# Ledger of designs, part 11: VH-VL binders against Chromophore lyase CpcT/CpeT (cpcT)

Target 1, 201 residues: Chromophore lyase CpcT/CpeT (cpcT), of Paulinella chromatophora (Freshwater filose amoeba) (b1x536)
Amino acid sequence: MSASLSQLVHQLSARFNNQQQAFDNPPLYAHIVVNCRPLVHLLPGSLLIEQSYAMDPLKPYRIRVLRAQTRDEKLIIFSYSLSDEQKYWGSVYEPERMLKIEEKDLQAIEGCNYIVRKKNSNFIGEVEPGCRCLVDRKGVTTYIVSKFELTNKGEMRTLDRGHNPVTHEQLWGSLGGVFEFNRTTDFSKEIPYDWIEEWKK
Short names: E, the ipSAE of ESMFold2; O, the ipSAE of OpenDDE; V2, 0.75 times the mean of E and O plus 0.25 times the DockQ between their complexes.

## First folded at step 2 (VH-VL; framework fv_sibeprenlimab)

Design v6 (from s02 with light chain T31E N96D; at its last look DockQ between E and O 0.15; V2 from the best seeds 0.00; counts 0 for: pae E 11.3 > 2, placed apart)
Fold by ESMFold2, look of step 2:
Structure v6 (fold): chain C 201 residues (1-201), chain A 120 residues (1-120), chain B 111 residues (1-111)
Amino acid sequence: as target 1 above (201 residues)
Amino acid sequence: QVQLVQSGAEVKKPGASVKVSCKASGYTFTSYDIHWVRQATGQGLEWMGWINPNSGNTNYAQKFQGRVTMTADKSISTVYMELSSLRSEDTAVYFCAREFWSGYEDFDYWGQGTLVTVSS
Amino acid sequence: EIVMTQSPATLSVSPGERATLSCRASQSVDEYGSSYLHWYQQKPGQAPRLLIYGASTRATGIPARFSGSGSRTEFTLTISSLQSEDFAVYYCQQYDNWPLTFGGGTKVEIK
């Protein structure tokens, strides 16, 4: 499983955007940038992820720390929030600011981890089951159904939806299709060699 | 609009092979896996396997391993399923289906079906 | 492989009435609280149509009268007020383990 974990972290370590989709479908898709970059000073597999509108890249609408690991021979991406999120907005563009993120700043988000499996050369991930990844939106609590696919050709597809925890009715999120991203900046060379060596053991 | 258009019905003898085509349009061909599912007359549905049309990688149900070959031609957005050493029990309608979200195996668009009749 | 058993084989229902279809798996198709089960509708001479994915979530464009429920080994598709276009064969499908398997179908007929 060590080769698959290393490959997963390599494929995640990038900037992605859906520029082609947004330009080809301007009323239907917002132009989104996803940055996912190694936190080299933290535990192996740690990545800072910032998701933003392309027009406002320094004010992400989502900032998280991810940690890709193998558990029970399955690939899992653990999700963490930051204690003071706004303090770290835009850090993904500034490696010196990323180094200031410490383990004590991370809070595990119960129910929001991704279960990842490899299908051919691609990775597919889905937020863990149980309807436990909760977010409040406009005074209503929803659970998130989220999935992604990463290809070894730099493509990423994502789908996010929010559902009523009791009725399971979809209350927000993708109705018309998936977001289709391309890899535009490679951060995989920043992955520490000693992470890769640890995974080979 | 998403569309999967399959080749026409075929009549074959036992021991022969059949190759069914499935042409995709209205979406990015290489971004979605294509599965093949068959249905014998008056019977339920049976999954045969899938192909990733971008990489050419395949996964076949064990029952068909060694007899089925799936291929893709990206230049014409077409996948093919070839079933060899045909038997009478292979008489069925063969469907291609698009997997909407990888890993869900939820088939949101299907071809119209291709009847393959195997009779001696 | 996981065997999917549907009952009844045929269900006779009057228009406007409620139909309840059952699907049983030979082993649990749940992982971490999610049920790996889909429902399809098939009309004569047509390909199947996805209705419900993940046991309970309606696919895009599916009317609210269709609902799915259940977990582990026992699942139910409910049509709350049958319309004329709902008379068809319905299949459940598991996607927890390879090979993917379908139930034998439940034909919903006009009573």
Scores: ipSAE 0.006, ipTM 0.499, lowest interface PAE 11.3, mean pLDDT 86
Fold by OpenDDE, look of step 2:
Structure v6 (fold): chain C 201 residues (1-201), chain A 120 residues (1-120), chain B 111 residues (1-111)
Amino acid sequence: as target 1 above (201 residues)
Amino acid sequence: QVQLVQSGAEVKKPGASVKVSCKASGYTFTSYDIHWVRQATGQGLEWMGWINPNSGNTNYAQKFQGRVTMTADKSISTVYMELSSLRSEDTAVYFCAREFWSGYEDFDYWGQGTLVTVSS
Amino acid sequence: EIVMTQSPATLSVSPGERATLSCRASQSVDEYGSSYLHWYQQKPGQAPRLLIYGASTRATGIPARFSGSGSRTEFTLTISSLQSEDFAVYYCQQYDNWPLTFGGGTKVEIK
């Protein structure tokens, strides 16, 4: 599991872009940039993730801290929100700003962790079951159905949808289907060796 | 309305190949993995593998590796399962099933099944 | 692989009576407090139909008389009052580890 955990964090540690998909079909796919960069000063497996429109990369519509760990002999990605998150917007482009994030700034988001499985040579992550990952979107509370796939070729696929907590009807999400991202920048080299050693224990 | 419609029954000789189709409708085809499960007459269910219709990525049960091939044609929202080197014990009803994104990976919709008979 | 064992193989029950079906896994199918155990109903000549997922959640359109319970290695499907349309074969299935595996099934027949 330690090897898989290390591999997962390495594969997550990157900048992803769906430029080709967005250009090929603009009505169905927005041009998105996803940055997932190691927070090397925090506990092992910690990553800052920012999701932004390509036209405005310094203003993410979603910012979280992810922490990949093992629990019950499975891979789990714990999700955290940031206190006063706006002050960290775009910090993935300024590593010195990321250093200002402290453990105390992290707030666990109940029900929003990812259960990660290995399918063939890929990592598949889904929000944990229970329809408990609640988010407010345009004043409406929804629960998130979210899935990602990381391939061994450096590709990432995602699908995010919001559903009514009562009726379970989909209220928002991709109409076109899965977002297809390609790895454009590798941040895995920033992962400290001591993180890996800790995982091997 | 979500539907999975499979191709018709097949009769094959031992050593031949069979290719079963599963046409999906009523949802975004590329968003959900498709699994194949077979059932010999009067027997239980046996998982064969899955395919991601968007990427074409697949994973097969070890029992069928080297003999099964799953593919997808996005233009017609169809998934295919080809089984080669057929044996009499491959006689079964073959089902395609959609894996839903519940967090539990349940199979929420199934095709009607395709009978494949292998006889000399 | 995880071996799923269902019992009994055949269950004879009268209409209106309670039916209790058991499913045992050779190892725990729980992750982070959730059970990756599903139940399917199959009638003759038909494809399986999802009945219960996550051990205890009824699928869409499934009547309230169906309920699931259990955790780790022991699971139960209960039909509180059998209706004529409930006579079928029921399968449990785990999605905790590869390869995916099904139980041998329990045939619920009219007594």
Scores: ipSAE 0.024, ipTM 0.645, lowest interface PAE 4.4, mean pLDDT 91
ESMFold2 (binder alone), look of step 2: mean pLDDT 91; pTM 0.922

## First folded at step 4 (VH-VL)

Design x07 (from v1 with heavy chain S102T; framework fv_sibeprenlimab; at its last look DockQ between E and O 0.04; V2 from the best seeds 0.00; counts 0 for: pae E 9.8 > 2, placed apart)
Fold by ESMFold2, look of step 5:
Structure x07 (fold): chain C 201 residues (1-201), chain A 120 residues (1-120), chain B 111 residues (1-111)
Amino acid sequence: as target 1 above (201 residues)
Amino acid sequence: QVQLVQSGAEVKKPGASVKVSCKASGYTFTSYDIHWVRQATGQGLEWMGWINPNSGNTNYAQKFQGRVTMTADKSISTVYMELSSLRSEDTAVYFCAREFWTGYEDFDYWGQGTLVTVSS
Amino acid sequence: EIVMTQSPATLSVSPGERATLSCRASQSVDDYGSSYLHWYQQKPGQAPRLLIYGASTRATGIPARFSGSGSRTEFTLTISSLQSEDFAVYYCQQYNNWPLTFGGGTKVEIK
């Protein structure tokens, strides 16, 4: 299981963008950049993730801390919010600013962890069940159903949908289908070796 | 906007083969696996296997291993299913279906179906 | 392989009434707290249409009168107020293990 956790964190530690999809389908897909980068001073498996429109990379529409772990022989990515998100916008481009994020700044987001499985050499993650991962979008509170697929070749596909918490009606979702990202920058060399050693135990 | 359009009905003799096409449009062809499912008259649905249109990788249900071949032509966004050594029990409507999300096998779009009749 | 059994084979109901369809798996189709089960609707001469995925989540565009429930080996599709367009055959499908398998179907017809 430790080899799969190391592989997962390695594959996640990158910059991704959907430039090909966005340029081929401009009315259907926004051009998005996803940066996911190790927080080397925090607990093993900690990653800063910033999601932004490509035209405005320093103003992410979503910033989170993820922590990939094995629990009871399962791969789980724990999700955390930051106490003062705007203070940290763009930190993924500036390692010295990333070092200022402390454990005390993290708050676990109940119901928003991803359960990850390996299938046909891909990692497939889905937000845990229970309809408890709440997000506000355009002034409306929804629960998110979110999935990702991550391939050994650096491809990433994502799907996000928001549902009414009472009626379960889908209120928003991927326009035109699944977002399709390619890996454009590798951050895996920043993974501390002591994380890899800890995972071997 | 997503469409899967299949080739027309066919009548075959036992022992022959049939090749059914499924042309995709309205989405990125290489990003979704295509499955084949058949339905004999008055019977339920039977899964036959899948193809990854990008790589050409396939997985066939054990029942069809050795008789089925699935291929893809990326230049025309088309997958093919060829079934050989046809028997009368192969008479069925054959559907192609798009897997919405890899690993979930939820088929959100289906072709219209192709009737294959095997009669002596 | 996982055998899917649907009951009843035929369900006769009047418009406006509730229909309850059962699907049983020969072994659990749950993993990680999620049920790997879909429901499809098929009208005569048409391909199946995805109705419910993951046991309980309605696919896009499916009316609220359709709901799914259940876990492990026992699942239910409920149509709370049957409309004339709902007379069709309904199939459950598991995707916990390959090969993918479908139930034999439940035909919902007008009483």
Scores: ipSAE 0.006, ipTM 0.522, lowest interface PAE 9.8, mean pLDDT 85
Fold by OpenDDE, look of step 5:
Structure x07 (fold): chain C 201 residues (1-201), chain A 120 residues (1-120), chain B 111 residues (1-111)
Amino acid sequence: as target 1 above (201 residues)
Amino acid sequence: QVQLVQSGAEVKKPGASVKVSCKASGYTFTSYDIHWVRQATGQGLEWMGWINPNSGNTNYAQKFQGRVTMTADKSISTVYMELSSLRSEDTAVYFCAREFWTGYEDFDYWGQGTLVTVSS
Amino acid sequence: EIVMTQSPATLSVSPGERATLSCRASQSVDDYGSSYLHWYQQKPGQAPRLLIYGASTRATGIPARFSGSGSRTEFTLTISSLQSEDFAVYYCQQYNNWPLTFGGGTKVEIK
């Protein structure tokens, strides 16, 4: 029996905001809102994640479906893109809209899964190695180097970088370094009880 | 506000069955598993199993397999634990407890306990 | 099953003194770096009450004098300054493997 998966999903299920960081140092940090909300009608561990600028929360610059699972005695967060994703923009603010997402709309993104481990009671996730998580940004293909840390205090830290697939030069990412988010809304109570049953098996 | 209220004390003869009830209030009944734990007089705590009040799914300790049955009545927010083929060793206080689903699965609320005495 | 062993069986302490209770697991109760070990307090004629969960987190309403520590197979409950209401039996419990198991308990009594 493993309770770590449920703990991870509980901690991920929230709205995060780096407002304080952005206000303290606007030149280095954009004001970002991250919503990670359970997709209660899909397979256990499914979360819709939207990353948006605070000034335009209904137009995420990134939308994905994450699915936290155990594989080979490891915690893995599988990353999926959404077909015709624009129609789901902002749906994290409208749970009934999230219900329109179906399993068939999910497309696995090769190389973009997160390997999750614990350190000092915090969850640390990193994109799997291989420089294979490709994303197009402003017409340029880059691979993502991404890391997050979830603290037991409800904080989240992230570091995202985009690199040239050939030269490996960093092309985008915060010059300020790590983004510091605070938990502003808890969605963990939306986690289906059926998921709990599944995870106890 | 959360409360688990159990049925009264029982006196049974060996070979009989006993059914203890646990009525929940102050929270969404179907959202939390209920565990049963017993305690013989002057002894420690022994886990018996859990039930999902919504689905009715159960998981029993191997020691009680075939002899224990946990059920739930959602209409009255009540969970039942029935123990059959009673023997003197089953004399104990039986507790129901709520598993709090936060990632650590602690038992945050307990019933007051039900004494079951098995004697010839 | 994971066998939980608590020591000592009985601990005699004076009010205001520090109490240290031990709980040992026959195998690790950690999963992915978290310890699924809980402490309960039980007074005579009462049901157990959740004291510490996750090895080190105090439950709601639990005084600061209670603290938990440890990982893997060795855990400790500490009462920094024993109060009159703290004399009770304390149980540790693991929720890492089926079946769930409790320690035998430590009775904290007045010296």
Scores: ipSAE 0.022, ipTM 0.580, lowest interface PAE 4.6, mean pLDDT 92
Fold by ESMFold2-Fast, scan of step 4:
Structure x07 (fold): chain C 201 residues (1-201), chain A 120 residues (1-120), chain B 111 residues (1-111)
Amino acid sequence: as target 1 above (201 residues)
Amino acid sequence: QVQLVQSGAEVKKPGASVKVSCKASGYTFTSYDIHWVRQATGQGLEWMGWINPNSGNTNYAQKFQGRVTMTADKSISTVYMELSSLRSEDTAVYFCAREFWTGYEDFDYWGQGTLVTVSS
Amino acid sequence: EIVMTQSPATLSVSPGERATLSCRASQSVDDYGSSYLHWYQQKPGQAPRLLIYGASTRATGIPARFSGSGSRTEFTLTISSLQSEDFAVYYCQQYNNWPLTFGGGTKVEIK
């Protein structure tokens, strides 16, 4: 299990973009950048994730702290919000600012954790069941259906949809379906030796 | 409107190679992975591997590793499965199937199958 | 690899009767309430057709007489009132782990 946790965190620790997909079909796919970078000063498996439009990379439309762990012999990525998200916008590009994030700034988001399965060399994660991962979009509350797949070849595939909590009608999400990302920068070398040591216990 | 259309039957000698095609239509070809499954006469289904048509990334069952190659041609929405060093035990119907990743990774559409006969 | 075992190998049923098919996995195919187990129907000379996905959800266009149930390692496919068009071989398949595996099949034939 510890070897799988290490592999998952290494595969997550990257900058991804869907440039090829977006350029091949601009009307269906926005050009998105996803940065997922180790928070080396926090508990093992802690990552800052920023999702942004490539045209405005320093103003993420979503910022979270993730923490990959083994719980009950399963791989889980716990989701946390930051008490002051705007203070840390773009910090994934600025290690000095990113390293100011403290444990006390993290608030667990119940219902938004990812349950991760290992399929061959790939990792597939889905938001936990229960339709409880709530996101407010300009006064409209939706629950998120989210799924990702990571490969050992630097690829990431994602699906993100928002649904009405009462009717279950899809209210937002990709018109073209699945987003296809490729790793452009590797942050896995920033993973501390101390984390790897802890995961072997 | 979703269709997977496979190439016709093949007869090969032991030691030869066979290349089966699977042409997709009615959906965005690059958005769904294609799997290959074979079935010997009177036998069950055996999974061989999959390909991501967008990236060209593949994964093969251990039994076929070193003998199977899967490729995709985006310009004609076609996936290929090539099996080399054929033996009589490779006589089977070979199917391609689409994985519905946004659901339960179920195989929602299948090709009609291609019979490959290996005999001397 | 996960070994899928189907029973019986052959089931003889008269039209209008209920058919119950079993599928067992050597280890759990569930992940937090979601079963990565699917059922396919195959008629002679044809490709398999998706019947049930996620253990219990009917695929589009599948008649209500087909139902699936079960969790973890034990799954059942039921045909409540068998029609002449239902004589076929039925396969269960797991997709929780690689390599992907199928059961040996249950042949439903006319009595």
Scores: ipSAE 0.429, ipTM 0.797, lowest interface PAE 3.3, mean pLDDT 89
ESMFold2 (binder alone), look of step 5: mean pLDDT 91; pTM 0.913

Design x08 (from v1 with heavy chain S102E; framework fv_sibeprenlimab)
Fold by ESMFold2-Fast, scan of step 4:
Structure x08 (fold): chain C 201 residues (1-201), chain A 120 residues (1-120), chain B 111 residues (1-111)
Amino acid sequence: as target 1 above (201 residues)
Amino acid sequence: QVQLVQSGAEVKKPGASVKVSCKASGYTFTSYDIHWVRQATGQGLEWMGWINPNSGNTNYAQKFQGRVTMTADKSISTVYMELSSLRSEDTAVYFCAREFWEGYEDFDYWGQGTLVTVSS
Amino acid sequence: EIVMTQSPATLSVSPGERATLSCRASQSVDDYGSSYLHWYQQKPGQAPRLLIYGASTRATGIPARFSGSGSRTEFTLTISSLQSEDFAVYYCQQYNNWPLTFGGGTKVEIK
């Protein structure tokens, strides 16, 4: 339903930071910034996501385009790579560059979509099953296990792990477990009212 | 080595408040939500609410809204559940339980329980 | 809220026999092919212990004689070749919707 889709997109549209967690547990948790900002010139639900170390916020270790949609009354976030990722590094901080991203720059990433369920005011998303979300990391191909939870109070919890496609052994991921983020900047006000009206039609 | 250790039994009069503690050890305290579940004598399990120990965010079952308060103290890895305006019907064993979010949000570890008796 | 109904309330079985416990939800507890339905065992004077999560996956350390099955609204916990240590109360729980709810429990006792 469009109301749930609208809520999801608004809750995703933020800059998140795990500063408190990282400062309380420096050996276990890196200080990470996640920027998820609406691409208002593209199809509704389109977001640029950049994940960066707080010490180097303009050089993300991961950059993607996400597109939240309803399919058969279910919430799904489709994952896309950019054909030239480095060209758009840090663009989440520069709207004039971010808004130059075109549909033709997006490549769907097979197996990396998030299936999202709503629990009360929270949204919980998991990468689709099948161990098909493949990424190359340091010359080794891994599949990703990823889960997030968003609250209507600006918190986000995440889990990201990479596994060997053959042995299923975890090859990378957090040592301490779950990352805990808090919203520091609200990008939801950049979402045009006409996106909501279009979804309700 | 994951443990949840609760405070000891309490006896209270109707109208009083009780505060039960749950001390966590063996894992990163702030990474896992803690739920409170009670069980009246000879009855089943009843969910009361949860707290995120990192943010302090809570969600309470409607039945307890206005009477229950859950808090967390990061410095001692302890969560608290305070229930006010006690009635004889609140006589129960109160459990804390850890939510294993990486799985199916199942309760993988439980405290030993705290008996609260409300006598008129 | 989702109402969880367990049957029977009490099941009397002899050691070595098979016990079958049912749990019904008033609405689906499945989401995208996964069931957010868990089973717990509780012995007198003790806290509940996780047995099965996600309807069918045994928790760490749980013997193979325990198995879970089902989907949507109908779930079953089966204990094959029941041992003396298995006499307890068993609860199902859903985590697909808020508030979280438990079934009323099934007591497995010696015949």
Scores: ipSAE 0.315, ipTM 0.751, lowest interface PAE 3.7, mean pLDDT 88

Design x10 (from v1 with heavy chain S102Y; framework fv_sibeprenlimab)
Fold by ESMFold2-Fast, scan of step 4:
Structure x10 (fold): chain C 201 residues (1-201), chain A 120 residues (1-120), chain B 111 residues (1-111)
Amino acid sequence: as target 1 above (201 residues)
Amino acid sequence: QVQLVQSGAEVKKPGASVKVSCKASGYTFTSYDIHWVRQATGQGLEWMGWINPNSGNTNYAQKFQGRVTMTADKSISTVYMELSSLRSEDTAVYFCAREFWYGYEDFDYWGQGTLVTVSS
Amino acid sequence: EIVMTQSPATLSVSPGERATLSCRASQSVDDYGSSYLHWYQQKPGQAPRLLIYGASTRATGIPARFSGSGSRTEFTLTISSLQSEDFAVYYCQQYNNWPLTFGGGTKVEIK
């Protein structure tokens, strides 16, 4: 299990973009940058994730803290919001500011954790069952269906959909809404040796 | 309308290679993985491997490692499966199938199949 | 590798009768409440057609007489009132682990 956790965190620790997808399909796909960078001062597996438009990289449309761990012999990525998200916008580009994030700033987002399956060298994660990952979008409360896949060749694909909590009808996102990302910067070298040693226990 | 159209039947000698094509239409080619499954005459289905058409990444069943190569050509929305060092037991219908990643990774659309006969 | 075993190998039924097909996995194909178990229908000379995915959800266009149930290692496909077009071979498949594996098939034939 420890080897799988280490591999997952290494594969997550990168800057990804969908530049090729966006260039090939300008009307269908926005050019997105995803930065997922180790928070080396926090508990093992802690990562800051920022998702932003390439034209506005310092104003992420989503910022979270992720924490990859094993629970009940399974890989789980716990999702946390920041109590003051805007204070840390763009901090993934500024290590001194990023490293000011403290445990007390993190609020667990119940129902929004990812359960991760390993298939050969790939990791496939999806939001936990129960339809409890609630988000308010355009004045309507929806639950999120979210899925990602990471490969050992620097690729990531993602899907997000929102559903009506009562009727379960899909309200936003689309069947063809998969974003295809490639790693452009490797942050895995920032993973502390202490994390790797702890994961072997 | 989603379609996967495969190349026609092939007859090969033992030791030769065969390359089967699978042309996709009616969807975004790069957004769905393609699997290859074969079926010997009167037998069941056997998984061979898959390819991600966007990245070119592949994963093959161990039985076919070293003999199978899967490739994708984005310009013509076509996936290829090449099997080398053919033996008589490779005589089978070869299917391509699209993985519906958005659901349960089920194979929602299949090609019509390509019969490959290996005879001396 | 997960071994998928289907029974019976052949099922003889009359039109209008109920058919029950079984599929057993050598180890669990479930992951956190979801079963990565799918059923396909194959008619002679044709490619397989997706029938049921995730153990119990009918694929688009599949008639209500087809239903799937089960979890973990034991799964059932039921056809409540067989029509002439339902005589075919049915395969179960798991996608919880690589390599992907199929059952040996159950042939549903007319009495």
Scores: ipSAE 0.264, ipTM 0.736, lowest interface PAE 5.0, mean pLDDT 89

Design x11 (from v1 with heavy chain F100S S102L; framework fv_sibeprenlimab)
Fold by ESMFold2-Fast, scan of step 4:
Structure x11 (fold): chain C 201 residues (1-201), chain A 120 residues (1-120), chain B 111 residues (1-111)
Amino acid sequence: as target 1 above (201 residues)
Amino acid sequence: QVQLVQSGAEVKKPGASVKVSCKASGYTFTSYDIHWVRQATGQGLEWMGWINPNSGNTNYAQKFQGRVTMTADKSISTVYMELSSLRSEDTAVYFCARESWLGYEDFDYWGQGTLVTVSS
Amino acid sequence: EIVMTQSPATLSVSPGERATLSCRASQSVDDYGSSYLHWYQQKPGQAPRLLIYGASTRATGIPARFSGSGSRTEFTLTISSLQSEDFAVYYCQQYNNWPLTFGGGTKVEIK
């Protein structure tokens, strides 16, 4: 299981973009950049994730802290919000600023954890069941249905949709289907040796 | 409405190759993975593999690795499955099927099937 | 690979009677509290039709008489009051791991 956790965190630790998909189908797909970078000073598996439009990479439309762990022999990515999100906008591009994030800044987001399964060399994650991952969007509360797939070839696919908590009607999400990302920068080399050794125990 | 339409029946000699097509309509072709499943006469279902029609990435069952190739042509919303080095045991109906959701591998729409007969 | 075994191979039932079909996996197909198993119906000369996904959720348009239950390695498909259109072969499929595997099928025939 520790080898799988290490592989998952290595595959997540990158800057991804969907440039080719956006260029091929601009009406269906916005050009998105996803940065997922190790927070080496926090507990093992801690990553800062920023999702932004390529035209404005320093103003993410979503910023979170993720923590990949093994719980009861299962791979789980725990989700955390930051108490002051705007203070850390774009910090994934500035390591010294990013590394000022402290444990006390993290608020667990109940219901928004990802359950991750390994299929051969790929990882498939989905937000935990229960329709509890609540997100306020433009004054409307929705629950998220989110899935991702990671490959050892630097590829990531994502599918995100928001639903009405009462009626379960889809209110927002991709109309063109899955987003197709490719790794452009590898942050896996920043993963501390201490994390890898801890995961073996 | 969603449809998957497959090419017609084929008769092949042992050692030949066959290429079956599956044309999709009624949905965004690049958004759903397509799987191939075969069924010998009077037998059960056997999974062969899947293709991501957007990226062209594939994953094949080990039994077919080295003699199956799956490809997608986005311009005509068509997926192909080519099986080489045919044997009499490959005589079967070959189905394409759409996976309803990423990672769920439940097949909500199926092609009508293509009978491939391998005989001498 | 995960081997799926269905029993009985053939089940003879009269219209209006209850049919119970079993599916056994060689290892658990459960993960994270979910059962990674689907059921399909296939009529002669036709492609399979999705009946139940995730062991217990009916697919869109499937009548309430069809229900799925079970966990880990033992699963059951129940047809509470068999109708003439229900005479078919039924297959279970696991998706907990690749390769995806199907059971050998249970043929439901009129008595």
Scores: ipSAE 0.079, ipTM 0.681, lowest interface PAE 6.1, mean pLDDT 88

